VHH binders against 5'-methylthioadenosine/S-adenosylhomocysteine nucleosidase (mtnN). Designs and how they scored, part 1

No score or structure here was measured in a lab: all are predicted.

Target 1, 252 residues: 5'-methylthioadenosine/S-adenosylhomocysteine nucleosidase (mtnN), of Buchnera aphidicola subsp. Baizongia pistaciae (q89aq7)
Amino acid sequence: MKKEIKKNYRIGIIAALQQEVQILFNKLKNYKINKISNITFYIGNIHNIHVVLAKSGVGKVFSGITCALLLQKYKVKFIINIGSAGSLNKNLKPGSIIIPTNVCYHDVNLTAFGYSIGQIKNCPKTFLSNTLMLKLTEKYLFENKIKYQKKLMISGDIFIDTCEKKSLLKKRFPKAIAVDMEAAAIAHVCYQFNIPILIIKSISDSSDINAADNFKYFINLASKNSSLVTINVLQTLFKNTKNILFDNNNRC
Structure headers, positions and changes below count from the first letter of each chain, unless a header shows other numbers; Kabat numbers aren't used for antibody chains.
F, E and O stand for the ipSAE by ESMFold2-Fast, ESMFold2 and OpenDDE, each averaged over both directions (binder to target, target to binder). V2 = 0.75 x the mean of E and O + 0.25 x the DockQ between their complexes.
Where letters were taken out, [cut] stands.
Atom coordinates printed by the task and the answers are left out, and those that the model quotes come from them; centres of patches stay.

## First folded at step 4 (VHH)

Design g03 (from s12 with S27F S31D; framework vhh_7sr4_2)
Fold by ESMFold2-Fast, scan of step 4:
Structure g03 (fold): chain B 252 residues (1-252), chain A 127 residues (1-127)
Amino acid sequence: as target 1 above (252 residues)
Amino acid sequence: EVKLVESGGGLVQPGGSLRLSCAASGFTFSDYAMGWYRQTPGKQRDLVADIYSGGDTKYGDSVKGRFTISRDNTKNTVYLQMNSLKPEDTAVYYCAKDESYGYDLTSGEYYYYMDVWGQGTQVTVSS
């Protein structure tokens, strides 16, 4: 028995909720399920690509722990954050796709010490998505006539469900198009470990007084749309450009 | 102010029929999509039927062929004609006004985003 030692390339995919991972989980072949500290990992293959799909739970701490485990225990070389987001832009209807260029916190404020709102000490003002993967994803969406936007998304440990909360975020972050509870924490961990990230979200609600009811109504639509984009990105872009995934998230 | 008032619910035997009505006021009715949703205790609200401002209709899989949604723009009213009722149709039925619509990438269809709800009307189909 002579076994060649090869580096198995793995892609980590993170979402907060079961609904958000379910479609991708249904596509996994030869899968194993591992649960660590109330975080569920689904390990398998989508076609010829090794994937570790993680259901993190909601919020910054669960998503940060999940991302760190993907990088350190499962040795993934690229992170894709998928799922749902609330809209801060009137042009984003439920089911719309967003592929944020950058993300920052909306619940971090060190402005008293001269930092930008949303900025943590010793970090950039915003965390950047991998430029090449973002460009290729945008080309896919545009060519298939899929509605999308690619601007700033903001994250924090709060569900935005009132006009007052939404108005305050729009005032503090006028460039933000969407809000969620995990993406900035995942991008922060990727920044610390020099791992590239792509964020693919679909709109589940308008971040206003009806947000909770509309989230329940549209979470399956948002989960489906973000998962389908992710599957197509994996099938089309990684097949021809897999070596790009070894590039640093901050590569100039 | 926007108001939606449902009527026409009640108790009916399996195989029977009911017609629900929703009287709308406080907005330009003809410009908006309208829908009917239902909710059973402990479950989320599910789409029964919707009708676009232009007249196109969509139905939930469990009610196709049995229920018909219609609207009268002159009377600012949306209707749900329910035929061949089954015990599983027992629920509170809500009228809703659409402020926007969502896009389903797989089907290429729009889903309605309902932001105004009526008070609901109970429909009970007895065994």
Scores: ipSAE 0.013, ipTM 0.369, lowest interface PAE 8.7, mean pLDDT 83

Design g04 (from s12 with T106W; framework vhh_7sr4_2)
Fold by ESMFold2-Fast, scan of step 4:
Structure g04 (fold): chain B 252 residues (1-252), chain A 127 residues (1-127)
Amino acid sequence: as target 1 above (252 residues)
Amino acid sequence: EVKLVESGGGLVQPGGSLRLSCAASGSTFSSYAMGWYRQTPGKQRDLVADIYSGGDTKYGDSVKGRFTISRDNTKNTVYLQMNSLKPEDTAVYYCAKDESYGYDLWSGEYYYYMDVWGQGTQVTVSS
């Protein structure tokens, strides 16, 4: 006879840069700060949902390590990747919201062995976002008249800052609407651990000759917009979870 | 297609004044938002002043009350009147035309990125 330790469900939220985590950090209640190997974790509550917010640093390796720590040390049951992305679609202006349906790498090429471009051995061609959370997010955006796109996003350890690099990516990945440096690595870790992922990004740049200047000018806008959507999706998730639990209990 | 040419830069003593001009080529100048930005070596470009197609203006915090932006749509020119110049105003000043904007969902404000830039004009204020 031991009393069962009640498990608290936690949601992990990952972003690369301080600007991308700052607004969510400011909304955390009852928070604690932990640092592990120069990765900062902020543990607290948003809308009565337990969250672990992590500032990973830029690129695939930092984001992969951070995601694995969220899953193994903090035992999070869901990952949300937030922040900024570069546009590969002429209709995506700075501040535009994207909620990718799937992600893959743009800097992986095993085609010599019969794999699709961007595909890693023993992995799917693309990593899928959680369909239920995508629908919930899409419903929120639609009801609040926030313009968004959902399609493929691609990730790699390179900032896309020339028309030549952008054109090459559009030829190799014609379905891709946006590019970043972390999302596919985070999704890959989630795939390995069988953990659902949602990706909420806002456009900071055009992925061309002006990309660095655009990024510097719009990073705070992209950080605000992705954070606002994330906060409201968390609130909606909490409300829907309570309704589902109530309905289930009434049937028993 | 729009091309921008700046003029009016130079060396000035602290407390002095300069007027920068930006001449634009193109058929629909009056429909553009136009701005002045400045950059010192190793730093990002900072907003100095913007003037929108309707005549509304926005200024960077460091220049409010000292600089005035204006436009003359008949001459396809935007101006920056710079008064009470300080050594920290020393920079290359760029004229820019807006083709991109972003909407801030948090504040409800629009942010504009300038897609066409001039070559820049040097302003030096003696320390």
Scores: ipSAE 0.013, ipTM 0.422, lowest interface PAE 6.8, mean pLDDT 83

Design g05 (from s12 with L105F T106W; framework vhh_7sr4_2)
Fold by ESMFold2-Fast, scan of step 4:
Formats: C-alpha cells, structure tokens, sequence
Structure g05 (fold): chain B 252 residues (1-252), chain A 127 residues (1-127)
C-alpha cells in the first residue's frame, strides 16, 4: 500500500559549495533565502515542484546538520545530494556522472571492536541509495545517452590530493569509484530518519597530486552536469514519491 | 615528463598560409588532447583549436573555417593549418598537452585543462 502524499510537499537538495547550488538556484521560481548558522537554504519551486536547496558547507558535520534541518524544520520527503567528487577510477573523466548505489565513510575505523573499516557502530557496512530513485535516474541517463557509473562512493573529512592517500583508499576500499566529503554523512542521517536518498555527483578531480588544480578548473563543469541531471529527473522523482517512500520502507 | 616543441612560425602577408607543427617527446600523445593557443601582448592566452585523442575538434570563433587542427599519432605531432591569415592573427602560438578534459552537458562542449606548454612560436601577418 502506498502512503498518501500531499501534492505540495517539498524535496530537499543538498550541496556543499556555492558553485554546486548556483545553477539550481538560478532555476528557482518564487524563492526566498533563509540562513541558519552559516548554512544557506533556498526555498522555491522548479517545474512547479516545491524544493528546499541547501548549501551546507564542506564536510561531514555541516552536511549532517543541514540534512537534519531539511528533515525536521522543512519536512522534506526525500533528499538528493548533488555536486562534485574525486575519481578513484581511471575511466571517470571530469564531468562524468556517478549515481552511487551505496556510500560509506573512509575515515572511520572501529576495527578494534570487530567492525568493518568505514562502519559506524549500530549502522550497516554501507548506506544504500533508494533503489527506485536510482532506477528512474538511470533510465533518464540511458535514454539521453549520458555515460554514468553506479558503484560505491566513500566520504571523509579529507580532500584526497596525494598518490599516497589515493593508494591507501584503493587498498582499503577496492570497490570504491569516487570520493567526497559529505555524501556518507547525508546518507547516514537519512538512514537514521528512514528517508530516501539519491546521490548525483559529477567528477571534478583525480584525487592525486593534481587534484586541487583539477578541482579549481572543473568545479563549474561538475556543478553544471550534476545540476542538469537533477533538474531533468526531478519531475519523474516527484510523480513517484509515494512509490519511493513505499520502496524505502521495504528495503529487504 | 612530456616536452612540446613548436615549429613553422614566421612572417607572412595578409591572405597567406602557414602550417605550425608541434612535436611531443617523453611519452606518446595518442591518449591526450592537444591544443593550440595564442597570446598577443597585454591580452590573455586564447584558444585557437583543440583536438581530442579520438579526433573531435573545437575552434575559437575567430578562426572557424580558416584554421584546421590535425594530429599524427605515429609521429607524435599535432598540426595547425592556417589559411586566409589576417593581421589580427599576429600572436605567439603555443602548443599544449591536456592533463584532463570534461564534457559540459549544458553547452555541448569539452573543457580541456592544459598542463604542459611549449615555448611558443611567433606568427606575424604584415605587408
């Protein structure tokens, strides 16, 4: 049975940087801006759909606080995390789209207590993206001939900018294709509140010695590409909200 | 460690033609995007032409239809054929190798980050 959803509910969209929210902000109609503790919320509509677009700031704590506020203060029905990521896979060029199936931390280690590397106590080994949101997004990408990957992404409070750091992550997380600083924290909050999440990232850098220069050059490209995908799947996700919420409650 | 060496610059009259060559050494350039850029005194370096490893090309608006970029992967060389030269084409022309590239879904264009540059070759178009 599907949950009954009011047509005027809101969708939350989170990104860390101004460049990553700017294009979606430019598409907002009838908008207002609210700032809470250096976190900026842009409230308006895209395609006649109510959205709350949040610029969280960088890192796990900013993104976790922002996600919790979207869920508790703005009462959004699901979360889309957008923006940039660093590549751990040689086939992912700048601007490439990833829609991760799952995310975990790379800077959490409770292995002394028998947990897997990256696993928080009382949590799964990885946090799952909503399967229906992924399928709907994948259909859009396939029909528009946009290349993408659907694998593990990892997150931590470190910008990966050396061959040593990249090599260590590839050894610890051989299935990971990309790295960022927010996605796992956002997914963790969504897990705790039982809220569906979709992650749409575009590659900005190679996660090695050139990462900072790559990031500066490609951040606008990554922001445009992740924003374009988000805009173009938004109506389909909105129309399927009841099914998404039902799917999220019946994960096994 | 890639080194780029330009050749073919010189003095030419308006309406004339020149062919620039850029030889790459240190590693094969068949996997890289290669480009030509130009700089006049007091101005920023501007895109003339880029060529992707797969053969796709992009041109600066002022040179479309007059200049042609090509590559020969067996010789590790990229070329710029310049036809119908104008006085405003006078500049130092730089060859560059791409470290990485990305596709912009909004514009339908490629972004290239050029990490290795040649020393430049002077092209002067004057009567």
Amino acid sequence: as target 1 above (252 residues)
Amino acid sequence: EVKLVESGGGLVQPGGSLRLSCAASGSTFSSYAMGWYRQTPGKQRDLVADIYSGGDTKYGDSVKGRFTISRDNTKNTVYLQMNSLKPEDTAVYYCAKDESYGYDFWSGEYYYYMDVWGQGTQVTVSS
Scores: ipSAE 0.012, ipTM 0.369, lowest interface PAE 8.8, mean pLDDT 85

Design g06 (from s12 with Y112T; framework vhh_7sr4_2)
Fold by ESMFold2-Fast, scan of step 4:
Structure g06 (fold): chain B 252 residues (1-252), chain A 127 residues (1-127)
Amino acid sequence: as target 1 above (252 residues)
Amino acid sequence: EVKLVESGGGLVQPGGSLRLSCAASGSTFSSYAMGWYRQTPGKQRDLVADIYSGGDTKYGDSVKGRFTISRDNTKNTVYLQMNSLKPEDTAVYYCAKDESYGYDLTSGEYYTYMDVWGQGTQVTVSS
């Protein structure tokens, strides 16, 4: 009976670019493709787990719409955000794995009204990753001797490609180790719907003068690394779905 | 700050040879790895050859046996000797130096991360 209930669970996996979804798509069995307003959903099974894999497009609005559709139309029970990120930390080189503990916006500023930099009204200062999902992912990485970092990541509708932009972000967000264009918006939607989120990113660029060239060169490596971690933790996350949902719902 | 300047590109017939040179300035050349990468329009930049500070080399699968990378630490220069050139070798060739290594989860190996790039030199293989 419990197995029959769990068979109706779908897990949402969201990434911005085709390169970032391709490896997971190649692992999907019995799949259907559905396209809504230039957002592509791949609905199928990985390891007999029901998955909705979504290619959102780049930026906050595309990722927010995609996440909301995953939650409302496809009724997924938790979200995994995968893909690439730019490094803000000297120890994070291309291919490095990050599993952020929390995310916030870097392009939101309501400080005139007494909010912290990056904080949007009626939201926390940062959006938290689910503690149990994060712990289970760490266990996998540790057991397989894969080096990773878990810290703050920041998101905004800008590709960080100059030393000036990078320095400004490091000054405003001294705890941030990485930057992307989607994660905070996805986490924000998950916060509003009270859905647990895990973020698994791999570094594609150094967020400086060479960032665009680094990104083109390393996007396939970053996509591969984030996808492989996701595939390998997916069964463990699924087996712990009840505990993950219980833990998230008790966050009040 | 390290500056890399490529030279030796040009037009060559299939089966011909070219030698590319990359002159480095502004840093201790012998202490870092150097590489050659190439890019065609609409495609990502791919590895041609790397040479590490200790002299070990790595080549892209499509150029193994045809291209040779070497370095002259006295002249602060890295070379790419290209033999048996094919039309598919047509690309912009970039010289690069590393500061760090990328990690590939599939192989469990680090590979050269090139963070300083030259402007590139065009190689065209056509008759």
Scores: ipSAE 0.000, ipTM 0.306, lowest interface PAE 10.5, mean pLDDT 84

Design g31 (from s12 with L105F; framework vhh_7sr4_2)
Fold by ESMFold2-Fast, scan of step 4:
Structure g31 (fold): chain B 252 residues (1-252), chain A 127 residues (1-127)
Amino acid sequence: as target 1 above (252 residues)
Amino acid sequence: EVKLVESGGGLVQPGGSLRLSCAASGSTFSSYAMGWYRQTPGKQRDLVADIYSGGDTKYGDSVKGRFTISRDNTKNTVYLQMNSLKPEDTAVYYCAKDESYGYDFTSGEYYYYMDVWGQGTQVTVSS
């Protein structure tokens, strides 16, 4: 259909786990639940804004399929990826907020063909978050005295749970501050469809020998913090939807 | 750097009592959250009790009302008073300090995660 017929923009929000979607689901009004191939979609309103909240499951393939379905079936105009991440930086304690400027894979290696580590053929070295969505979120965090970091996050189909794995990632990606299993795949799909993305994560673990125990203890805290930031910036992002789409369409 | 050494374990009959001690070395003991964890035969390590830097305590469900955690910052020691001991309390008991904290935006509170630092002390409850 003609893009200007529908003036009510929908926003897609993706997280991997039930704990990560639960708070947003609890805020959802006039909602419907739709399940497609073991992926759960919650369709409704937050602050009178049309959202589609998706529980993808863990890992690159589940998150990529989920993102593509949000774009193709639900026609969302931009994506917010939320949830938890492991820390690669001693300053990032559980509950800390990160809003990555860019993401790349840590488990992709085509260097034999002249690509940078983490780079897939026909893709940029890193996938960029939407600049305007980032600035609006950063303004909210700054005005509310919430500490945050923005830099590189890296994603792969492995839970980082040893000092050796963490050390290797820090050596290969010295600019990376955090690691997860979905964000780069979601950003890759957004890149392919030219859809703006914002990533809001909260730290659940230190990506070392204690990571599994940290995760169990802090997953609810990380879920609350990422969800609260998302809820509180949602109206500002929605008001700026036309500017976000204009900014994204002018990317080189 | 803080180092932790547990003591006070031993063999005790059901219904008996033991007091475990954890001696810490280091310059910032009072700023740390401290906890006791146990590993029962064939099981993963479980939380017994936490004491936070502000003095608040948290207990595992199986020990509430029977065990008491306390700290003495002048002696750099944390204690676990164990009363009404049961055979199910048989485990190696480990002392831990905080490595990380999290901030909950909804409550404005801090939460601490603790790691095992000592070698453990054996507690056996049997007749």
Scores: ipSAE 0.000, ipTM 0.227, lowest interface PAE 12.7, mean pLDDT 83

Design g32 (from s12 with Y103W; framework vhh_7sr4_2)
Fold by ESMFold2-Fast, scan of step 4:
Structure g32 (fold): chain B 252 residues (1-252), chain A 127 residues (1-127)
Amino acid sequence: as target 1 above (252 residues)
Amino acid sequence: EVKLVESGGGLVQPGGSLRLSCAASGSTFSSYAMGWYRQTPGKQRDLVADIYSGGDTKYGDSVKGRFTISRDNTKNTVYLQMNSLKPEDTAVYYCAKDESYGWDLTSGEYYYYMDVWGQGTQVTVSS
């Protein structure tokens, strides 16, 4: 088989777990699987759009490596981080959609050197999601009457599973609505390479004593919901790729 | 250089079963993605089934639930078990290795191809 595809861009989609990539994987046509350093890349097309779907593994280092490979090896034009997150607000129940405006680390502390809590040296206080990608996604959610929140999410190499851990995060990051283990690292890599990022998460747990049981029960619901949103905005994001890249330009 | 040889094709009655085999010659068979494709005269080749080194499989919508792809890395062989065969399954079945692609950064264009194809084996479902 030999085919030529003209002026077609690849979109990178990252999630940590197989459950989080499974629905998108099931939608891939003409796919190929590549494994690099325990990171799985699924290369194919959805809605005639070439995508590279990556299962990074859990945590900052796996997600950072995965993002860098998507940008450098697969030359994707922008990143969508999908999957599950723990809730920091009582009004966010399992299955709720969040499209964070910004993300920062919760396990970084350089305050001794005058930085804000969560801020790494030579970086902004928070990493921003691309404004146009957010606007396009929000329009889809609103038109389809899907409830969502768009505020701060925080990330770190800790599964938040006690009331004590949750209370500490709420005290340190009063504007945060959700927590995960990958998004800030992915956004950090995108910041370093000046690549647009959109984060689409669905709530899998309450980040307290019930978090592990909630996660096991709701991971498939969260995965389905974040995947469904992603599938339904993909064509709109693809058509706006040039505008998204322009909107993202001007950060050193 | 790898070569693919299909076998197991033939005539079967509707509702019957048939097993196709594809033997690969060459090194490092276990690292290759392998697939089965079929073609009817006047139509493009359609995906029947793919199997990757990670154990993942994918099937064409028309054969899902009826056909099973598997591989035996010890024998350098990929198999297609075809059950509940229908007259519309009549086609030449091709074994293929690796779908490759390239991104031309200068032109902004994609190019993709399959590295190696077998000669094909005829499957006829009729009484």
Scores: ipSAE 0.000, ipTM 0.097, lowest interface PAE 23.8, mean pLDDT 82

Design k02 (from k01 with T59Y; framework vhh_5c3l_4)
Fold by ESMFold2-Fast, scan of step 4:
Structure k02 (fold): chain B 252 residues (1-252), chain A 123 residues (1-123)
Amino acid sequence: as target 1 above (252 residues)
Amino acid sequence: QVQLQESGGGLVQPGGSLRLSCAASGFTFSSYAMSWVRQAPGKGLEVVSDISDSGDSTYYADSVKGRFTISRDNAKNTLYLQMNSLKPEDTAVYYCAKLYDETWGYEDYFDYRGPGTQVTVSS
C-alpha cells in the first residue's frame, strides 16, 4: 500500500521522442543503453535515484509495450510519463505545464455495449494519476510559481490538427484540457499491474490547423519544460520520502 | 453570483496578530485555488498568499513568509489568513480572491475578489 521511493527502487520514465528524453538522458549518471524492438532504454541514476528512461516511440502500442517491459524486465516501482501534449484549452500556451489528474482514451468507443465514450471493458472511465505523487508535483510547481493546470488529458492514435477534430473532442470530453498519443495507454498498463503513475506534460501545439507547425517549433521548449519539472520532482520525491520515513518512525 | 466577504481586520500594534476570514458563496469553493491579496495606500495590488483547491499546496510572498499562514475549510466554504508578528508595512486593505477557473494553479489575475477588510498596524 505505501510506496516509498528509495535508492534501491527503480523509477521508469517514458517519453515518445528523442527530444523528450534528451535532457533527462544528459542528467543520467553511470548509464547503460539497451535497445529492444525499436525501444531504447537508458538505465542509470538521477539524484541517486535508480531510473530507467525509455524512448518508446509514438502511439499507444509502442508506449504500452515500453511500459510493460519497464514493469516486467526492469522491475520499476513507479512510472512517470513525460513529454509534449496538444492544447484543448484556450489559455494553455506553448511551454505550459500540465499534470493531469486522470486520463482516458478519446479513440475508444464501446458505447454500443453501454460503456462511456473512451472506456474500455473491465476498466474505469478514466485512469487516475497517483494522488501522493501528483500532490508533491503540484506543491513544487505552486511554491515555485510555475503556472500549471491539473485536469483530464485524453489520448489516442491520432495527431489532432484540425478545428473539426478539436471541436469533436471538446464536445465528447468537455473536461479535457489537453491531448496526446501515449498517456492513456501507459496509465492503462499501470492500472493492470497496479503500479502508480504520474504524468508531466508541456504544451507543444494548439491541436488545430496550426498544430503541425507549432509542434515543429515548440517541441524543444515543451521537452525542456517537462524534463526540468521531472528532474525537480525526482529530487522532491526522494527528499519527501526521507522526511516521511523520519517523521513516522524516528526523529533523526 | 460569486460572492466573497472578508472579516477580521482592525487596528493592531506592531508585533501583534490578526486572523482574517473569507466566506465564499455562489461557486464550488472546493474546486478553486484561492488567494489573499493586499493593497496599501498609494501602492498596487500585492499577492500575499495562495492556496490550492485541496489546501495541500501554498505560496507566500517573501515579505510575509514565516509570519503568515493561509488555510481553508472546504466544508465551511471559508478561507483564512493567520497573521503573526505584524509590521507597519503590513498595513493595507486585504482582499480574498478566487483564481480563474481551469487556467492556472498560480495566477496574478483574479476573476473575482471581495470588498476587502482594512488592517492597520500602528502604535
Scores: ipSAE 0.000, ipTM 0.358, lowest interface PAE 11.3, mean pLDDT 84

Design k07 (from c12s with S103Y; framework vhh_5c3l_4)
Fold by ESMFold2-Fast, scan of step 4:
Structure k07 (fold): chain B 252 residues (1-252), chain A 125 residues (1-125)
Amino acid sequence: as target 1 above (252 residues)
Amino acid sequence: QVQLQESGGGLVQPGGSLRLSCAASGFTFSSYAMSWVRQAPGKGLEVVSDISDSGDSTTYADSVKGRFTISRDNAKNTLYLQMNSLKPEDTAVYYCAKLYDEYWGYTEYDYFDYRGPGTQVTVSS
C-alpha cells in the first residue's frame, strides 16, 4: 500500500519585514490570521495555491523559529524565503533579483575543529536551494528578460555597513554575491527537516558606508521585485510539487 | 585564453536551413549563459538568441522566433543555432558570445565579455 498522493500541498513563504510580506498579503484570498507568541501567520491562497505567509522578524533566531513553526504546525511542504539583500557584487544594483544556488553563514567559525569557515558541525559547507524550484524560477526570469544572478549568498546576525566588513566578507567568501540576515538559518532548518527551499531576494543596498540610507530608500523596490517574482512563479512551482518532493527526498 | 570559434555559415537559398556551431574553450562552458549575435551589412549588432547555462531557458528576437532554435551540448563545450525558413534579411555575420557570469543583459549593458570572430551567412538565390 502506498501513501495517499495529496494534490493540495501548502507552501510556506517567509520574509523578515512588514514591507516584504505586505504585497503578498494583499494578494491572499480566503485568508485567516493566526498569532503564536506575537508571530503572525497569514493562511490563504494565491492563484488557488495554498500559502502560509509568515513575517519572521530580523535575524537567525526569529527566522529559525518561524520556519520551524511553518514546518511543524502548518505542515508546509516547501519554503520560499523572500525579501531584501545587500550586494557584494559591483554589478548588482538596487532592485536586481538574486536566486541563490546555495547559502552559508558568514558569522559561524568552527575552523579550530577542522570545519570550513561558515560551516556548522554535522552540516554541509553550504545549504543548497532545491534544484527544480531554482530551475523553474530561472526559466521564468530568463524568458521574461529580468536581470538576475544565481550564486552564493551569505547570512549572519550583522548588518554589513562598512567597507572593512564588506572587504573581509569578500576575502573569506570570494564566491558570495550578496549578504542578508535570515536565509542561511531558514535553509539550515529546511536541511534539518528535509524540506525543499527556494530563495528569491532583491538588492536593497551596497553593504558599505551608505548601506543604511540605501536600505531605507530601496526597501520598497526590493520588496516589490522579490514579491512579484514569487507571485509569478508560484503556480509553476505548485504544478511541479511531486517532482520537487521526489528530487529533494531522493538526493544522494 | 577564452576562445570561441563559429562554423557552419555559407550561402543558402530563401526558405533553406543552416546549422551554426560554436566551439568554446578556455573557460567552464557549463557555468555561463551564451548568446548568438548577428551584424547585417551596414547595421549594428542584434541579439538573435540567448540560452541559459543549463540549456533549460531560451529567448529569441521577434525577427527569428519560430524559425531559429538555440541549443547547447555542455559535454562537448558546443553552442548551436538551427536556422530554418531563412530569409534574405537573415544575411549577416553571426557571432557566438559568452555572457558575463555576474550579470545578464542586452546590448545596452555591454552584454558580452567575449565574442568569436564570426561566420558569414548569406541568404540569396
Scores: ipSAE 0.011, ipTM 0.448, lowest interface PAE 9.6, mean pLDDT 85

Design k08 (from c12s with E102T S103V; framework vhh_5c3l_4)
Fold by ESMFold2-Fast, scan of step 4:
Structure k08 (fold): chain B 252 residues (1-252), chain A 125 residues (1-125)
Amino acid sequence: as target 1 above (252 residues)
Amino acid sequence: QVQLQESGGGLVQPGGSLRLSCAASGFTFSSYAMSWVRQAPGKGLEVVSDISDSGDSTTYADSVKGRFTISRDNAKNTLYLQMNSLKPEDTAVYYCAKLYDTVWGYTEYDYFDYRGPGTQVTVSS
């Protein structure tokens, strides 16, 4: 007996800012726009793949409710979080691609109760990216000679804009290469609903005293680079919608 | 502390085969992408082949595609290059190279963190 493959799987793509969704929006065919309060959903097709692209707004709460709506209202089966991140690693320059293997919070501290720094009660120490999709994304990047890093990223409701804040994060999370304000919340929601996640970010700033000015200057470059990688990954992985793949940790 | 040592080079006739090995030490081998690069007489460095940290992704220069195969054994900290259908144009010193510890996916001369002393491959007579 052959297994049935669903033809109408939807992929949810989340980014915080209009700049971060704009290039993907420009590639959507047969699109509709739906707005729920301050969250904008763009529903359409990229390379014959059913996509719900969401502009969440900045921070954990906006990204968390956006992800939950994608899963419950739009019934998406996979989440891709895209956009910009600040660098915690001196070799990551603006425009560099990162595909984090795992993500955790940097602004959660329950160590008084025996948890690891960044760990929420009843959750793992870090939330894992889908191993199969991460591997296939890495294959695309490697074979097309696009430099990238795949390490820990950390998230919190703070824009890291001083050397003191950056140094503290590097001390508390020595394995972290980048920081943002949404990815851990999105991964947390995916963990709760048993939905696979892939994270594709590009560096917009150095998370130091120049971070705000660097962000303004490089946000369009970061948005372009993360979007173009996402488009090419979607084309490579899901060229035929019947052949959408999931790893052994998720139901197919 | 980082050390790469190539072996398996030598003289071979056109159409022959050689297998190069590179023994790595002083770093977590399984965490880094690796490359084979070569330098022919009177030419600059050419990246021959790259392999990802897991071994699941590889690239090849057009000059060697279909003839050479890169592989790695992370348990033995060893990188390999299987060279088949060798041509006189493949004559070069072959270097094992490690990418910078924070960026991988593509290797060229300016992106080597470290390379070994090299092993001579001569395809002639």
Scores: ipSAE 0.193, ipTM 0.625, lowest interface PAE 4.6, mean pLDDT 85

